# Ledger of designs, part 4: VH-VL binders against Uncharacterized protein ycf23 (ycf23)

Target 1, 265 residues: Uncharacterized protein ycf23 (ycf23), of Porphyra purpurea (Red seaweed) (Ulva purpurea) (p51373)
Amino acid sequence: MTISSKISSDFDKQSALKVITGLNNFNIPQIKQMALASEIAKVTYLDIVADTDIIKEVESVSKIPICVSAVKSKELLKCQKTGVNILEIGNYDCFYEQGRLFHSEEIKLISKETRNLLPHATLCVTLPHILKIEEQVKLASDLQRIGIDMIQTEGKSTSISKTDHLSGMIQKSASTFSSTYTVSSKIRLPIISASGISSLTSPIAFLYGASGIGIGSNIRRLQDIGSMVIYIYEVQAAISSNHNIQQNINHSIQSSKISHQLIPY
Key: E = the ipSAE of ESMFold2; O = the ipSAE of OpenDDE; V2 = 0.75 times the mean of E and O plus 0.25 times the DockQ between their complexes.

## First folded at step 1 (VH-VL)

Design e7 (framework fv_ecleralimab)
Fold by ESMFold2-Fast, scan of step 1:
Structure e7 (fold): chain C 265 residues (1-265), chain A 125 residues (1-125), chain B 107 residues (1-107)
Amino acid sequence: as target 1 above (265 residues)
Amino acid sequence: EVQLVESGGGLVKPGGSLRLSCAASGFTFSNAYMHWVRQAPGKGLEWVGHIKSDTDGGTTDYAAPVKGRFTISRDDSKNTLYLQMNSLKTEDTAVYYCTTVPYDFWSGDYYMDVWGQGTLVTVSS
Amino acid sequence: SYELTQPLSVSVALGQTARITCSGDNIGRKNVHWYQQKPGQAPVLVIYGDSERPSGIPERFSGSNSGNTATLTISRAQAGDEADYYCQVWDTSTEYVFGGGTKLTVL
């Protein structure tokens, strides 16, 4: 299937950014603040809980495209009937905390049911971080067969080191980046890298093959709209710097090839 | 309910041309990925090519042995798939099957769920 | 140039379990589909996505896929199971790839 025209441009440019309010977040005042901050910063889209009342509240303060997340196809179907056409099966972190695990068979079943019910919707599916990398690749392949439009990779939450915040931030994203790189090398679908993403780690996600990134907990912990807008601007600035880094890498590669071609031995 | 019916097979000389048709019914044809698969007498199955749904761009892909000689097309208004075969060779002799995955049951382009009965193409002098 | 290898033939006694293998480099990382074909008939999908059964296919048919080998398992074999069986995968470079086929004989 094709990705929604509302968000496809940013994915094509490998610069997509979504703000994730959370699959289990029903705090309307906070969600509205995040939506308004996203509108001010002009993010690619919002990823919110699959709830028709919350969709209405978000639409009252923002024109940013809406994606809804759920683990039940009927919840996604109900939201699609209100006009939302970007849907996600995923954002499992809240369920892991409750001892609920998602494995490949269940994810495939939910995905198949959702695609059958919603043939033309843009569908994203999160790959569980609890799966081995090879199992994530196989699941992504199965999802591509089902007709899923994009994949989201997630990583294990890693505590920030008290002695070195920089290495702690890199470590927090390590499993997400490993998954993104490996899946990207084997699958044709666009990949969104979500867990452990910050202004510091955003450029690395794109270098590892992502077409977009998602930010969640780092926005949700902020207290006011101004702080949220500033944080989003910092992430967007880091994404912009990715173009410069990629161009420098490409130039270095090209320079090396020229040297090898011109120098016989 | 879901049916695929191939037609157009026959005897043709090397270098000749032939057009096969596949009439589809019982599912939403316009959303389906359609395939041609062939089987030479006494041999195994060999993928020929496919055409994606218009929703996914309507693009075609072909197996190396037929690329440049065969063309796959579809007419969604008639629920019909076509295979135009040009510059036919003796090794193109086979039963040609039309296949798909019904959209309303399963979507995807990596396996073949429903198959027609096939139509025999014989290339000989 | 991805290739799938199947044994030419497999024999099984009535009521026993038949196992048909399909070998390919790292096939465990691909989705394997299985087709049954009786003489003069079109192929019938019996397993897709390594282990899933289409509607109407008996529970006697099951599949697995790991490492370099995928396996179609037919429990409590019946005379009506005699057929050629083909495995199939999708590969980035070669597109749709079929195995050479295995003739199953029920004794």
Scores: ipSAE 0.000, ipTM 0.406, lowest interface PAE 15.0, mean pLDDT 83

Design e8 (framework fv_ecleralimab)
Fold by ESMFold2-Fast, scan of step 1:
Structure e8 (fold): chain C 265 residues (1-265), chain A 122 residues (1-122), chain B 107 residues (1-107)
Amino acid sequence: as target 1 above (265 residues)
Amino acid sequence: EVQLVESGGGLVKPGGSLRLSCAASGFTFSHAWMHWVRQAPGKGLEWVGHIKTKTDGGTTDYAAPVKGRFTISRDDSKNTLYLQMNSLKTEDTAVYYCAKDFEYSTGWFDSWGQGTLVTVSS
Amino acid sequence: SYELTQPLSVSVALGQTARITCSGDNLGSKYVHWYQQKPGQAPVLVIYSDSNRPSGIPERFSGSNSGNTATLTISRAQAGDEADYYCQVWDSYTAHVFGGGTKLTVL
């Protein structure tokens, strides 16, 4: 299993951050703004629609590694031929809104086809939130055997008309966190937590076993590049805070080992 | 060269039983989902059912018209696929094809046998 | 249950381009595969995953799939292209679904 050298360092540090423009987003001006904000903030990578013209537009304003998302192996293959080698099968949210569901068998078939067509590409596969938790674990295990490099967990997105508060943010990402924790305990693949992730909930994803997080709607709703950059900085600060807490815990554990040292005479 | 050879077809009375076999060669049989597809005389193709690899759980699925009456099985040691047909109806009259999914089951039938005719008539 | 619709027949003049359609709800979100069947013979895969040709299939055969419609295109039609053509998809609820078939006549 191989993760692209362009992004592997942040995954190894359990601090990876991707900005998601959206699988159904073809708005070039907005995508370019998000790409430029990501370049300024130095995020780990961008997750964009699998479209060769949009790849070219993003490359014109950003050097951040590009991941393309699709539900068809052929679209991923077309993009790989332009030099993109980080590929994702998922994000299913836009298709759920259209009444289209993805079940384990279909996802495995698409994943097998994609891996066979692209044996050296970095492949991420999203686990559908519509599956029971035990089915998500089984699917993740099957994907690991197929040779998938990363798993993404998802949760149901919330309506913009809903009141946003800390409790609501936790509820929105509860499905993602539950899946992340359970899958992480059974599977050794890196996990990206997406859908409902914000600066408030980012540290929780890493505590539940994620190696990376994805943020999308919270950036897409912002009005300008400056606001996008500030929001990304807030998320990165939250990630850094989690890392510092882990270091402090490890130090405290180690220091407790030496409480019984003897003094030589 | 991939080869699929069906056998066991023939004339059978309504309510009767028949077992079809498909001998496979030229590929790693244990890696492929295997299917039965039928075609009534002068009609189109109709999927009957499939059996998955052991790695994918070894389970079977069937089209609604045959569910509960037909059973698909495989013997990986003999590279052979089977279709056990019970409680046969006149509507089951068709040429039965053995078909192989592309390696690791990507959802298309890359190889087909020549078919074996099953006629259900008094 | 998921359904695929094809025209019953299509005619093409020798050397001209034939187009056979396959329609289904949101078909562009699925991979479409095409099979050629000549009288008394087994089906032969001619296009898989919308637009890919198996080894041995001439470049005259091509495919596309977008929206609700997939199309099999046969350019420079030959007498030997006369056959029934079937489209097929995998559906998570129905499993494998075939279209009703289209008879291609080369005039």
Scores: ipSAE 0.006, ipTM 0.425, lowest interface PAE 14.4, mean pLDDT 83

Design e9 (framework fv_ecleralimab; at its last look DockQ between E and O 0.03; V2 from the best seeds 0.00; counts 0 for: pae E 5.9 > 2, placed apart)
Fold by OpenDDE, look of step 2:
Structure e9 (fold): chain C 265 residues (1-265), chain A 120 residues (1-120), chain B 107 residues (1-107)
Amino acid sequence: as target 1 above (265 residues)
Amino acid sequence: EVQLVESGGGLVKPGGSLRLSCAASGFTFSDYYMHWVRQAPGKGLEWVGHISSKTEGGTTDYAAPVKGRFTISRDDSKNTLYLQMNSLKTEDTAVYYCTTGIEELYFDYWGQGTLVTVSS
Amino acid sequence: SYELTQPLSVSVALGQTARITCSGDNIGSDNVHWYQQKPGQAPVLVIYYDSNRPSGIPERFSGSNSGNTATLTISRAQAGDEADYYCQVWDSSYDWVFGGGTKLTVL
């Protein structure tokens, strides 16, 4: 329904940072480390799997806003009652590997049901990268009508993107930014770009219309809280240093009339 | 919007039978436990029984006062909950509520109820 | 806890704090839920798992549970708070148990 003032402020400043622990991550010690790092670095909010036990563990070490992710309304409903700040239908990464795909109609159905059950909750929905860009735009528009509060975009996963190679990260981020740019031009909801985001690519997301960014895979690879905090600081520093460049780049993008169709999906 | 609408209430003689229905909408009915709770006129709430989701085995359980006389069933294809009441007694007179809980241990959503009156 | 005891009635002055108790053997080890019911209406969940508020329930409503007594607290009582209140627990035998209910009068 209404995004909190704190989160909205970060969206307006184009500095919102989301830390994503993973939809299939049930490693409580690691999640706590990520939560504590997020607290120290003062990120905008933390995304965890929709689990009430994990919520309690996170709350014991961090006071930052919490987002829970699931693909079933029932799981989100349970978590909403614990006082979490955002409910997300999405972060489908773990399902792709299992061959489970989410189509537009199913996502709309889950979204409608969740909104009906929780008319005042803050809802976020991830747009699957498996959808064509025009399908993503249509889905985003439908979700806006349903009453969803924010949208998350994701990038296409390739064999290269499964490696730590810079080329894979850039390719993945390019897909994410294409989705972000195209969708943001058609809807009024804030958009979170959450695939292929690093200190290198984080400033670019905002140039393409993102209200916030999500980081996950890279921070999950780190082994201690100190490293996690440093990584988050690097991302935040990158965002801050490039705010002045945004106006010039946006103008260039608009003038170039580059079609999103040039980016493979 | 979540809606639960009870029907089938009315006047019945002791020893008679009555079947109540509850039409559900606005949520995935098949995924949730469904319950009946009743309230005698001027009295408190009393749990009658429940039926689990099909994934949980579709099992039923009943309060002691109605056990052996009442049967709860569901038709997921119709999003409908049923309460078959046999061998009705005067003490069964009550408003009967259809209700469900997201975590099964408590009740988030309630219908407006249907009145059952058992009288000679 | 198989039997829950509530006072029949509680009175509170407008703007004051009302406390409704629910007693049971070692009820503190159970999860207690509370419902509000106004005349001619269905019950509404106001507290779940001892102290949590559903969406739409004012912060004036709070709950606690310890020992043999659970308590529903309504601060800054308003005229609209006048209703019957029921506590409820679930036991491991799949029995849902309600208290006898308390009528709250706002003076």
Scores: ipSAE 0.030, ipTM 0.616, lowest interface PAE 2.7, mean pLDDT 90
Fold by ESMFold2, look of step 2:
Structure e9 (fold): chain C 265 residues (1-265), chain A 120 residues (1-120), chain B 107 residues (1-107)
Amino acid sequence: as target 1 above (265 residues)
Amino acid sequence: EVQLVESGGGLVKPGGSLRLSCAASGFTFSDYYMHWVRQAPGKGLEWVGHISSKTEGGTTDYAAPVKGRFTISRDDSKNTLYLQMNSLKTEDTAVYYCTTGIEELYFDYWGQGTLVTVSS
Amino acid sequence: SYELTQPLSVSVALGQTARITCSGDNIGSDNVHWYQQKPGQAPVLVIYYDSNRPSGIPERFSGSNSGNTATLTISRAQAGDEADYYCQVWDSSYDWVFGGGTKLTVL
């Protein structure tokens, strides 16, 4: 119900971009590099693990807006008390690798508790890819009723993808785009597409109804701030080019005979 | 008007089985988590377990003392919650309440309870 | 072992203010709910989410939660307030946890 003014403009323009360091990433030097690169490139915000020491370290080198991610409401509340007001329940990838699954019941209970504890914070919830698409839509609808502000989609992870990064990226992005398309048609919350997003795939997310995207592993693999900034610029350029293509597509639809026959009175 | 009415309590020998029922009315039963809470004579309240809504798959969870012995189920066509209690012990002697809430973290509505006595 | 500690009993003079505590490690970061139970009756919710009253609960019932202590406050205590009172939280592993209960005696 409340989206932070620090990020709302980019979501309103359907150009939001967040950098995700990872829920199990406690590598402070790497996280600081990603924070500085994100600030230089004017990324919308940085998504880090809900850890108060890591928040302090990022704030020591960057003014980039910070989102914290966790799967426990108390960890999110502890971080909010340090001044962070963009909070996420999600980023489940490391838990899936450990055999820990998240289903609608648990996510709804955590979300209800968190919203009540934090009635004014910006809350985002990730829809688990282990849910069938119909279940993801139902969960998103329930989360909207609970008062969650934003939804994130994620793609299915495969064990084979760690030896073939391009194939894994394509599989993850196709999965998250299916979720984005279906969920965006049924709910009115801003949607962030994540998993396998790059300059190659980012335009598709916005065509399918996303208001923002998340990038993580592709930037985390880069070894210096300069390379990270260049990568982010390439993603941003793809987003800008996509908006030109979307404008062209919408113009063609509106000029067709069917579109003109359906123009509102 | 919301009503929850438990039944099926009684005297059972240790090792025996008993099935409790809770008849619900006045709300859309299938949309709500349903819970069992018990209270031993002269003691405090103890959560026993729950079953989620129909649309969330009717998943169950239980307090540690009853895991593997108790089973919660629901029949949404009859608006009825069940508690199957097997391998009963004297420590299971309690009033058993059926309960639910408008929101899932607390309990707005309670039945009057049914007494289960496990004694040789 | 998640434990909520309540005093076994609290006494209050008629017309005075009663305070019933529920203690737990950093309970101020939990949503605390309170129930009243009169002899031979089912529990009744009197406070939810620390400080909210359900419809039909008198305004003299109030709640607060900070640090390691949640408190149920009953102003202008009446004879009818004599009951057992339980606090309750939800734990992240899906457990609904009750305090041990407090017997309120109105003198």
Scores: ipSAE 0.117, ipTM 0.673, lowest interface PAE 5.9, mean pLDDT 86
Fold by ESMFold2-Fast, scan of step 1:
Structure e9 (fold): chain C 265 residues (1-265), chain A 120 residues (1-120), chain B 107 residues (1-107)
Amino acid sequence: as target 1 above (265 residues)
Amino acid sequence: EVQLVESGGGLVKPGGSLRLSCAASGFTFSDYYMHWVRQAPGKGLEWVGHISSKTEGGTTDYAAPVKGRFTISRDDSKNTLYLQMNSLKTEDTAVYYCTTGIEELYFDYWGQGTLVTVSS
Amino acid sequence: SYELTQPLSVSVALGQTARITCSGDNIGSDNVHWYQQKPGQAPVLVIYYDSNRPSGIPERFSGSNSGNTATLTISRAQAGDEADYYCQVWDSSYDWVFGGGTKLTVL
């Protein structure tokens, strides 16, 4: 596994957090706001559109490591030539909106092409939510063989006009968590859970085997840097709290076993 | 040294069937994608279909003009690739090449081709 | 259907530079591969991933790909370069696509 040293520590600690601006988002003011919020909150990395001008704009306001996302190997290659070495094939939501679907064979061929062009880059590949769970597991296995470094799971697409925000997040994350759990049981690659991630659902992602989480739409919908920072802090607090709670539970279980060991008469 | 040898070409009437074979040697056949590419007399190259490696499950895909009529299969124990052609049309008249590559997306190894003529 | 357009024929004088084009909508975002085919023979890969040469292919062969046009360049043309040349792209929407081919005549 060859994960970039810039982000590997957070993955090793099962606490990686990325902010996703979207592979079809070219709104420079919004992207810069998200980058600034990410810099303030000290997230693990940013996941942005594969565009060399946008990379420069982000670098002007943030020191956070940059990952670029695309569905064409050549677009990733052009960005890698500017110094970016964390690359993702994925974030298919915008294509689903166009009626364009991605299936296993296509994803594998894009991944093989990208790996061949970029033998040493850190590569992440998103598993399409439209695939049956067995197909996602098979694809993840094939991607591991190809030499992909990370897998991202995605949730079902939801409409933009949701009045019941919490129910919508739970519905979307159910698909992501199911995939994360099943894939993590079969594959040794680090998994990033995206879609439906919030302070309420982020601890569940890690319990289901994720090494990192991605937050996208819940940040993109916010109107100012302050609101974005607060949201990121809430997610980080939930992750940290879950680690502390799990340590306490493990200790309590150990302590309980000792305390209730009685010698019979 | 990689070698691909096609056989089975010949004259067939419209609506008939024909099976092509490609004998492979000089490489670990089961690890490679295999493709069929055809060329009508005096015309350009046209991709027909492929079959994935043994590890990937030997999954197949076909160009639109042949989908539903042609079937690609492989026998890894014999290092042989097959193309079963059914419901042949005059438009299927072509030299059929067996091909593979070190990478799946281009073709650096080609057989000599075998001619299929669909005519009365 | 997705099409790669090549000129039907290109002529070059011995020792001069031949340029064969392959045009497609935003082809510069895809990787282009080039094949040489002599009469009665199987194709031979001469350029892969836009500009890389396989072992055994002389330095006179080079490639480029940008915008809507990919180009195969053959400098110091020799009689033995006379052949049909095909561009080829893998595109996730259309799988493997070949151009129509260009007949190169060395005068």
Scores: ipSAE 0.692, ipTM 0.867, lowest interface PAE 1.6, mean pLDDT 87
ESMFold2 (binder alone), look of step 2: mean pLDDT 92; pTM 0.941

Design n10 (framework fv_necitumumab)
Fold by ESMFold2-Fast, scan of step 1:
Parts: C-alpha cells; structure tokens; sequence
Structure n10 (fold): chain C 265 residues (1-265), chain A 124 residues (1-124), chain B 107 residues (1-107)
C-alpha cells in the first residue's frame, strides 16, 4: 500500500501536519473531539492508538486519513485489516514513564518483523530520543534499508519544560530539531518532527529538514473543539508563512546572483 | 564463526513432502538480529530464494512457492527446517541454508554464511 | 518481482585480462545489490555487498559499481582461481531475486 495522494502532496510540499491523540489514549470523547477538529481544519492525517474500535469511532466523525501507533507488530496487523493509511512503530513517551526503554536493536527487530508481516503497508518508525544522535542517524539509515517509508523524530517529555516563554517552547523541541537536522542530512525519507512542536516552533522543524510535523499535547490540553480548530489554524498559518519566507529568500539570492553575473565590472 | 549444516533425505518420491533441517553451530539462532533462509539451485541452473524465518517464528516465502512451503525453528536445538509439499521433478536441486546479515549492523538481505548444500533428487 | 538480468551468459577470457560482468534490474534497486562467486560443487561465496563494498577476505582485484538499475562487477586482472559462475542478487524488494549468472571460463 502506497501513501494516499493527499498525504504524498503535503509531504512533497513540506506542509504535512498530523494530530496525535496518543498510543495510550483510550478516551473516546476526547479522541472524537480531536478527530472532528482535525476534519474541520483539514489536517493531513490523524495518529491514534492501534485499536479497531477506536478506529471505527474516529471514522464516524472524520474522513481524515488514519495512522495507528503501536509497539507490537501484531496490533498493527489487526488494524491494517480495517484499511488504515499508515502504521507507526513508535510514540514511546508513555513507555519511558513506565521505565521501559527502546534501543536500536529492538526497534530494528520490530520493524523487520512488521515489514515481513506487511510487505506493502506504509510504515513509519519513531527514533527514540534516548539514543545519542549518532545512534539515531545509524538507526534511521538501517530503517531506510529495511524498507520503512518515513521516520519520526521525538523530543523529551513535554513535562520537562512547563513554560510558555519562547525559550521554554524552543527547549521543548530542541532534541526533536537536533535529530531532524542531523538525520535529514543523511537520509531522504520523509521526516515527521514531533514532541513539543507548537505554532511558534513549527517553522523551525521545516527549516531543519522535516516534511511534516506532529502535534499532540498542545491540542489535547484544550477544552473544546473551537479552541482546537483555532490552534490548528495557527499552526497551519505558521507552516504557510515558512514557505513564503523560504521562497522569498531563494528569489532574493537568485536575483542577487543573476544581477552580479550580469555586471560587466 | 557461525557454521550451518544441512541434513535430510537425498531422494524423495513425486507428490511427497521434502523435509530438510539446518543445524547452526558457533552461535545461537536466537542471538542478534539474524534471519535464516533456504535457497535452492537446480543442477546446472541459477539460485532461487525460498524463504526466511526469524527465531520468533515469523516467516516470509517466495510467492512462487508460498502455497507449498513451510519453515519452522527450534531454538532449543539451534535448528531451522524447511518442508516442501507435493514435490515434482522441478524441485530437484541442491538446497542451501544461509544466514542473512545482521540487520543491526547491516540492513541488507545478502547472505554472509552458507551451508555446504545438500542435493535432493525427486524421482520414483 | 524484480527480474535480474546478467550479461553475458558466458565470458571467455585469458588469465591477466580484465573481466566486466553486467547485472540489470527491471526496476530500481538503489544500491541494494550483492555479488557472489560459485565454483563447481561449492556454496556461493559473497564478494560484494551494497553494490560496491568488498566482503571480508576478498581480493582487491574485485570491485563493484552502479546504482539504480545498472550494476557492474569488475575483475581487474583475472587469476586462474577466478574462473567460476558469478551471480548478482537484489535485496531492495521482496521476494529476493538472483540473476541468471555469468560463467567466466578460460579461453
């Protein structure tokens, strides 16, 4: 299974946005609110727990493509049979809180096992933030060779930084940005930057080589669908402004270069 | 150094099941991130990959053989096995067991270690 | 499945000559290609992996090149022990597939 044309287009434009409900979130009312807000705002896709009943609940309120996240290949296999668009091995934050760590060897085993079970499925794998950046680069390269279709970089738990100041927002995303920049220099798979991404910091992810971003806790903390929609619009606007800025810089550089080349003295 | 050795009957009658075992020594079949494969070669012809198995029991088979092939693993004996049912003269070949490269070090599916091969003839 | 086509089927050369063996994939396999040498009555021996990386213990006269659909195995100066059958193998897509082989024989 290939990625849908809408998802592919958003990745190609470096404008993909996914809303993450969380791989340990089974709160159906909250998940449905987030799904409906995502449908209204027309986000690229949803990332939800790998649970067939929750998939059905989401499909009842939204036509947005669905990604399911799990750490067990058989859970992903069950969900693939319902026709979900992306299967993700990852989103390890809840397991870190339980003292459960994921290292490169185990992730490669799960990834190979999942690819073996699902030869044509679209697979995303999260790189653990607990790995040194050199290890994340090697893991990403190995995952590309296994046939993984996209990778996600993660940051440290958002609970580490509890401020709304610019410095606090940057701090929340620092490890995700570092990983995204370094990994993007070595592989050419689409990269999703997640954990600690906000409307203020989302342009930085794309500047560092991401093809998309994932937003979770900043939407889950909101009280109503209207607030969620407004927040998503702010993120989308920040993504759009980044593209305009990049295009203007490129045009400026090219114009300067052409002008310089045409000067006879 | 890991070593692989094939064993099984050299002669099988048409329509019967061909059964082969590969014994791994010098390393544990459940250690590392290795996949274990069977590859065959009819006399005077090229190589054909049959399938692989991971020690957890997960398998993948060549689609051309999938309906007739089953692999299994016995971690206590450090062995993995191949069964090909409903054999015909076309299944006459030298059968090799082989180890794929460690996916931790190399995300490849080339074969770094091979058994010496065992000839299986399908004839009445 | 990806079809691997090797050419020529037979290569007749004298010791000391350069051998160039071709392997072509029906669709891109990136750099995920290995080369093997097989002598009569023996298992295949890995020569090259990832299109151009020399396997441990393989003499420097062997080299691999190429990416995408077009790959070459080169033996810079043939030694008597190099007369064997050579196979390419892709591992970009399932199922794993081998080429039909090129037999290098003494002239």
Amino acid sequence: as target 1 above (265 residues)
Amino acid sequence: QVQLQESGPGLVKPSQTLSLTCTVSGGSISSGTYYWSWIRQPPGKGLEWIGYIYYSGYTDYNPSLKSRVTMSVDTSKNQFSLKVNSVTAADTAVYYCARETDIYDYSGYWFDSWGQGTLVTVSS
Amino acid sequence: EIVMTQSPATLSLSPGERATLSCRASQSVSEYLAWYQQKPGQAPRLLIYDASNLATGIPARFSGSGSGTDFTLTISSLEPEDFAVYYCQQYNSWPLTFGGGTKAEIK
Scores: ipSAE 0.007, ipTM 0.435, lowest interface PAE 11.2, mean pLDDT 83

Design n2 (framework fv_necitumumab)
Fold by ESMFold2-Fast, scan of step 1:
Structure n2 (fold): chain C 265 residues (1-265), chain A 120 residues (1-120), chain B 107 residues (1-107)
Amino acid sequence: as target 1 above (265 residues)
Amino acid sequence: QVQLQESGPGLVKPSQTLSLTCTVSGGSISSGGYYWSWIRQPPGKGLEWIGYIYYSGDTDYNPSLKSRVTMSVDTSKNQFSLKVNSVTAADTAVYYCARDEWGYLYFDYWGQGTLVTVSS
Amino acid sequence: EIVMTQSPATLSLSPGERATLSCRASQSVSDYLAWYQQKPGQAPRLLIYDASNRATGIPARFSGSGSGTDFTLTISSLEPEDFAVYYCQQYSNWPYTFGGGTKAEIK
């Protein structure tokens, strides 16, 4: 596993958080605002479009580690040559909006090609939501054999027009968590849970076996950097609060057992 | 050495359904990783993408034609087909079947094309 | 949909001359652009993909350049067999769209 040392600590602690600007987002002013908000909030890393000029713009305002996303190996290779070594094949949502689908064989082909071109880069691959859960597990196993370092789960949505509605967000979130739980039970790779994630639902992703979460649309829809920072803080607080609660529960259970054990009676 | 060959009637009457079949040889439609498309070209005009199909039966169609177009696949015969409903003179064109290259959305193999004339 | 505009509509040149063909997209297509050659009575033939990569078997005299919205196909020295219609195609956004074509004809 060649997860970059720049981000591995947060993954080991099951608290990784990435901000996703979007695979098809070329709006430099917005991307720079999201990068600056991420720098202020100290997120684990940024996930941006695979574009060398945009990488340079982001580096001008932020020292947060950069991941680039694309569906073509050559774009990832061009970006890697600028020094970026965290790469993702995925974030298919924009292509689904365009009616373009990705199936297991195509994903494996792109993944094999990318790993061959970039043998030491940290590679993440998104599992398409259009696959049945058992096929997502099979694809994840195949990707592990190819040498992929981590996988991202995405939510199933029956309609693109429902994605931004509350009901659509809830459905996408539930689907993402179900996928995360099932895949995490069958493979060893760390999992990023990314679709339908909000401050309200983010703690659940970690309970279902994720090592990290991604947030995108809920930040991109915000109008200013201050709102973005506040939202990220809310997500981080929710994650921290959930971990503290779990520790308290574990301590209480252990204390109960110790008390019972120590009394000779 | 993949080859694609279109077949179907050269003449279709207005309001009827146009039906074409593409036969693939030298490669398997079922091998995965490839999308199979129909593209048309009216006489003296440019190219228009109609739609694609994956071997599982999943399809996407050009929105300008979506209400009239259906594609299907027969993996046992290594064929995929196009139906265009309620044709008019505007549907007169050379129809090509094509394969995208390794799933990268541009077309590396094309059939030779079949002219379909919509006329009474 | 993304509209692809090719210019000029017709390019009249002599063998041995350099040909420069333009393709412009109504919005950014990154480098998701292909070029095809079509001779009368024949299917289109893939020349260039990903804006600048030559397809298998395509002579070195053909080259592609550009990114975003502005793309160029260059034929460094026209051969008699190069007089044909050339189409660009974007595959960044569904539906896939083609340009109107540039006809390269002998002067």
Scores: ipSAE 0.006, ipTM 0.438, lowest interface PAE 12.2, mean pLDDT 83

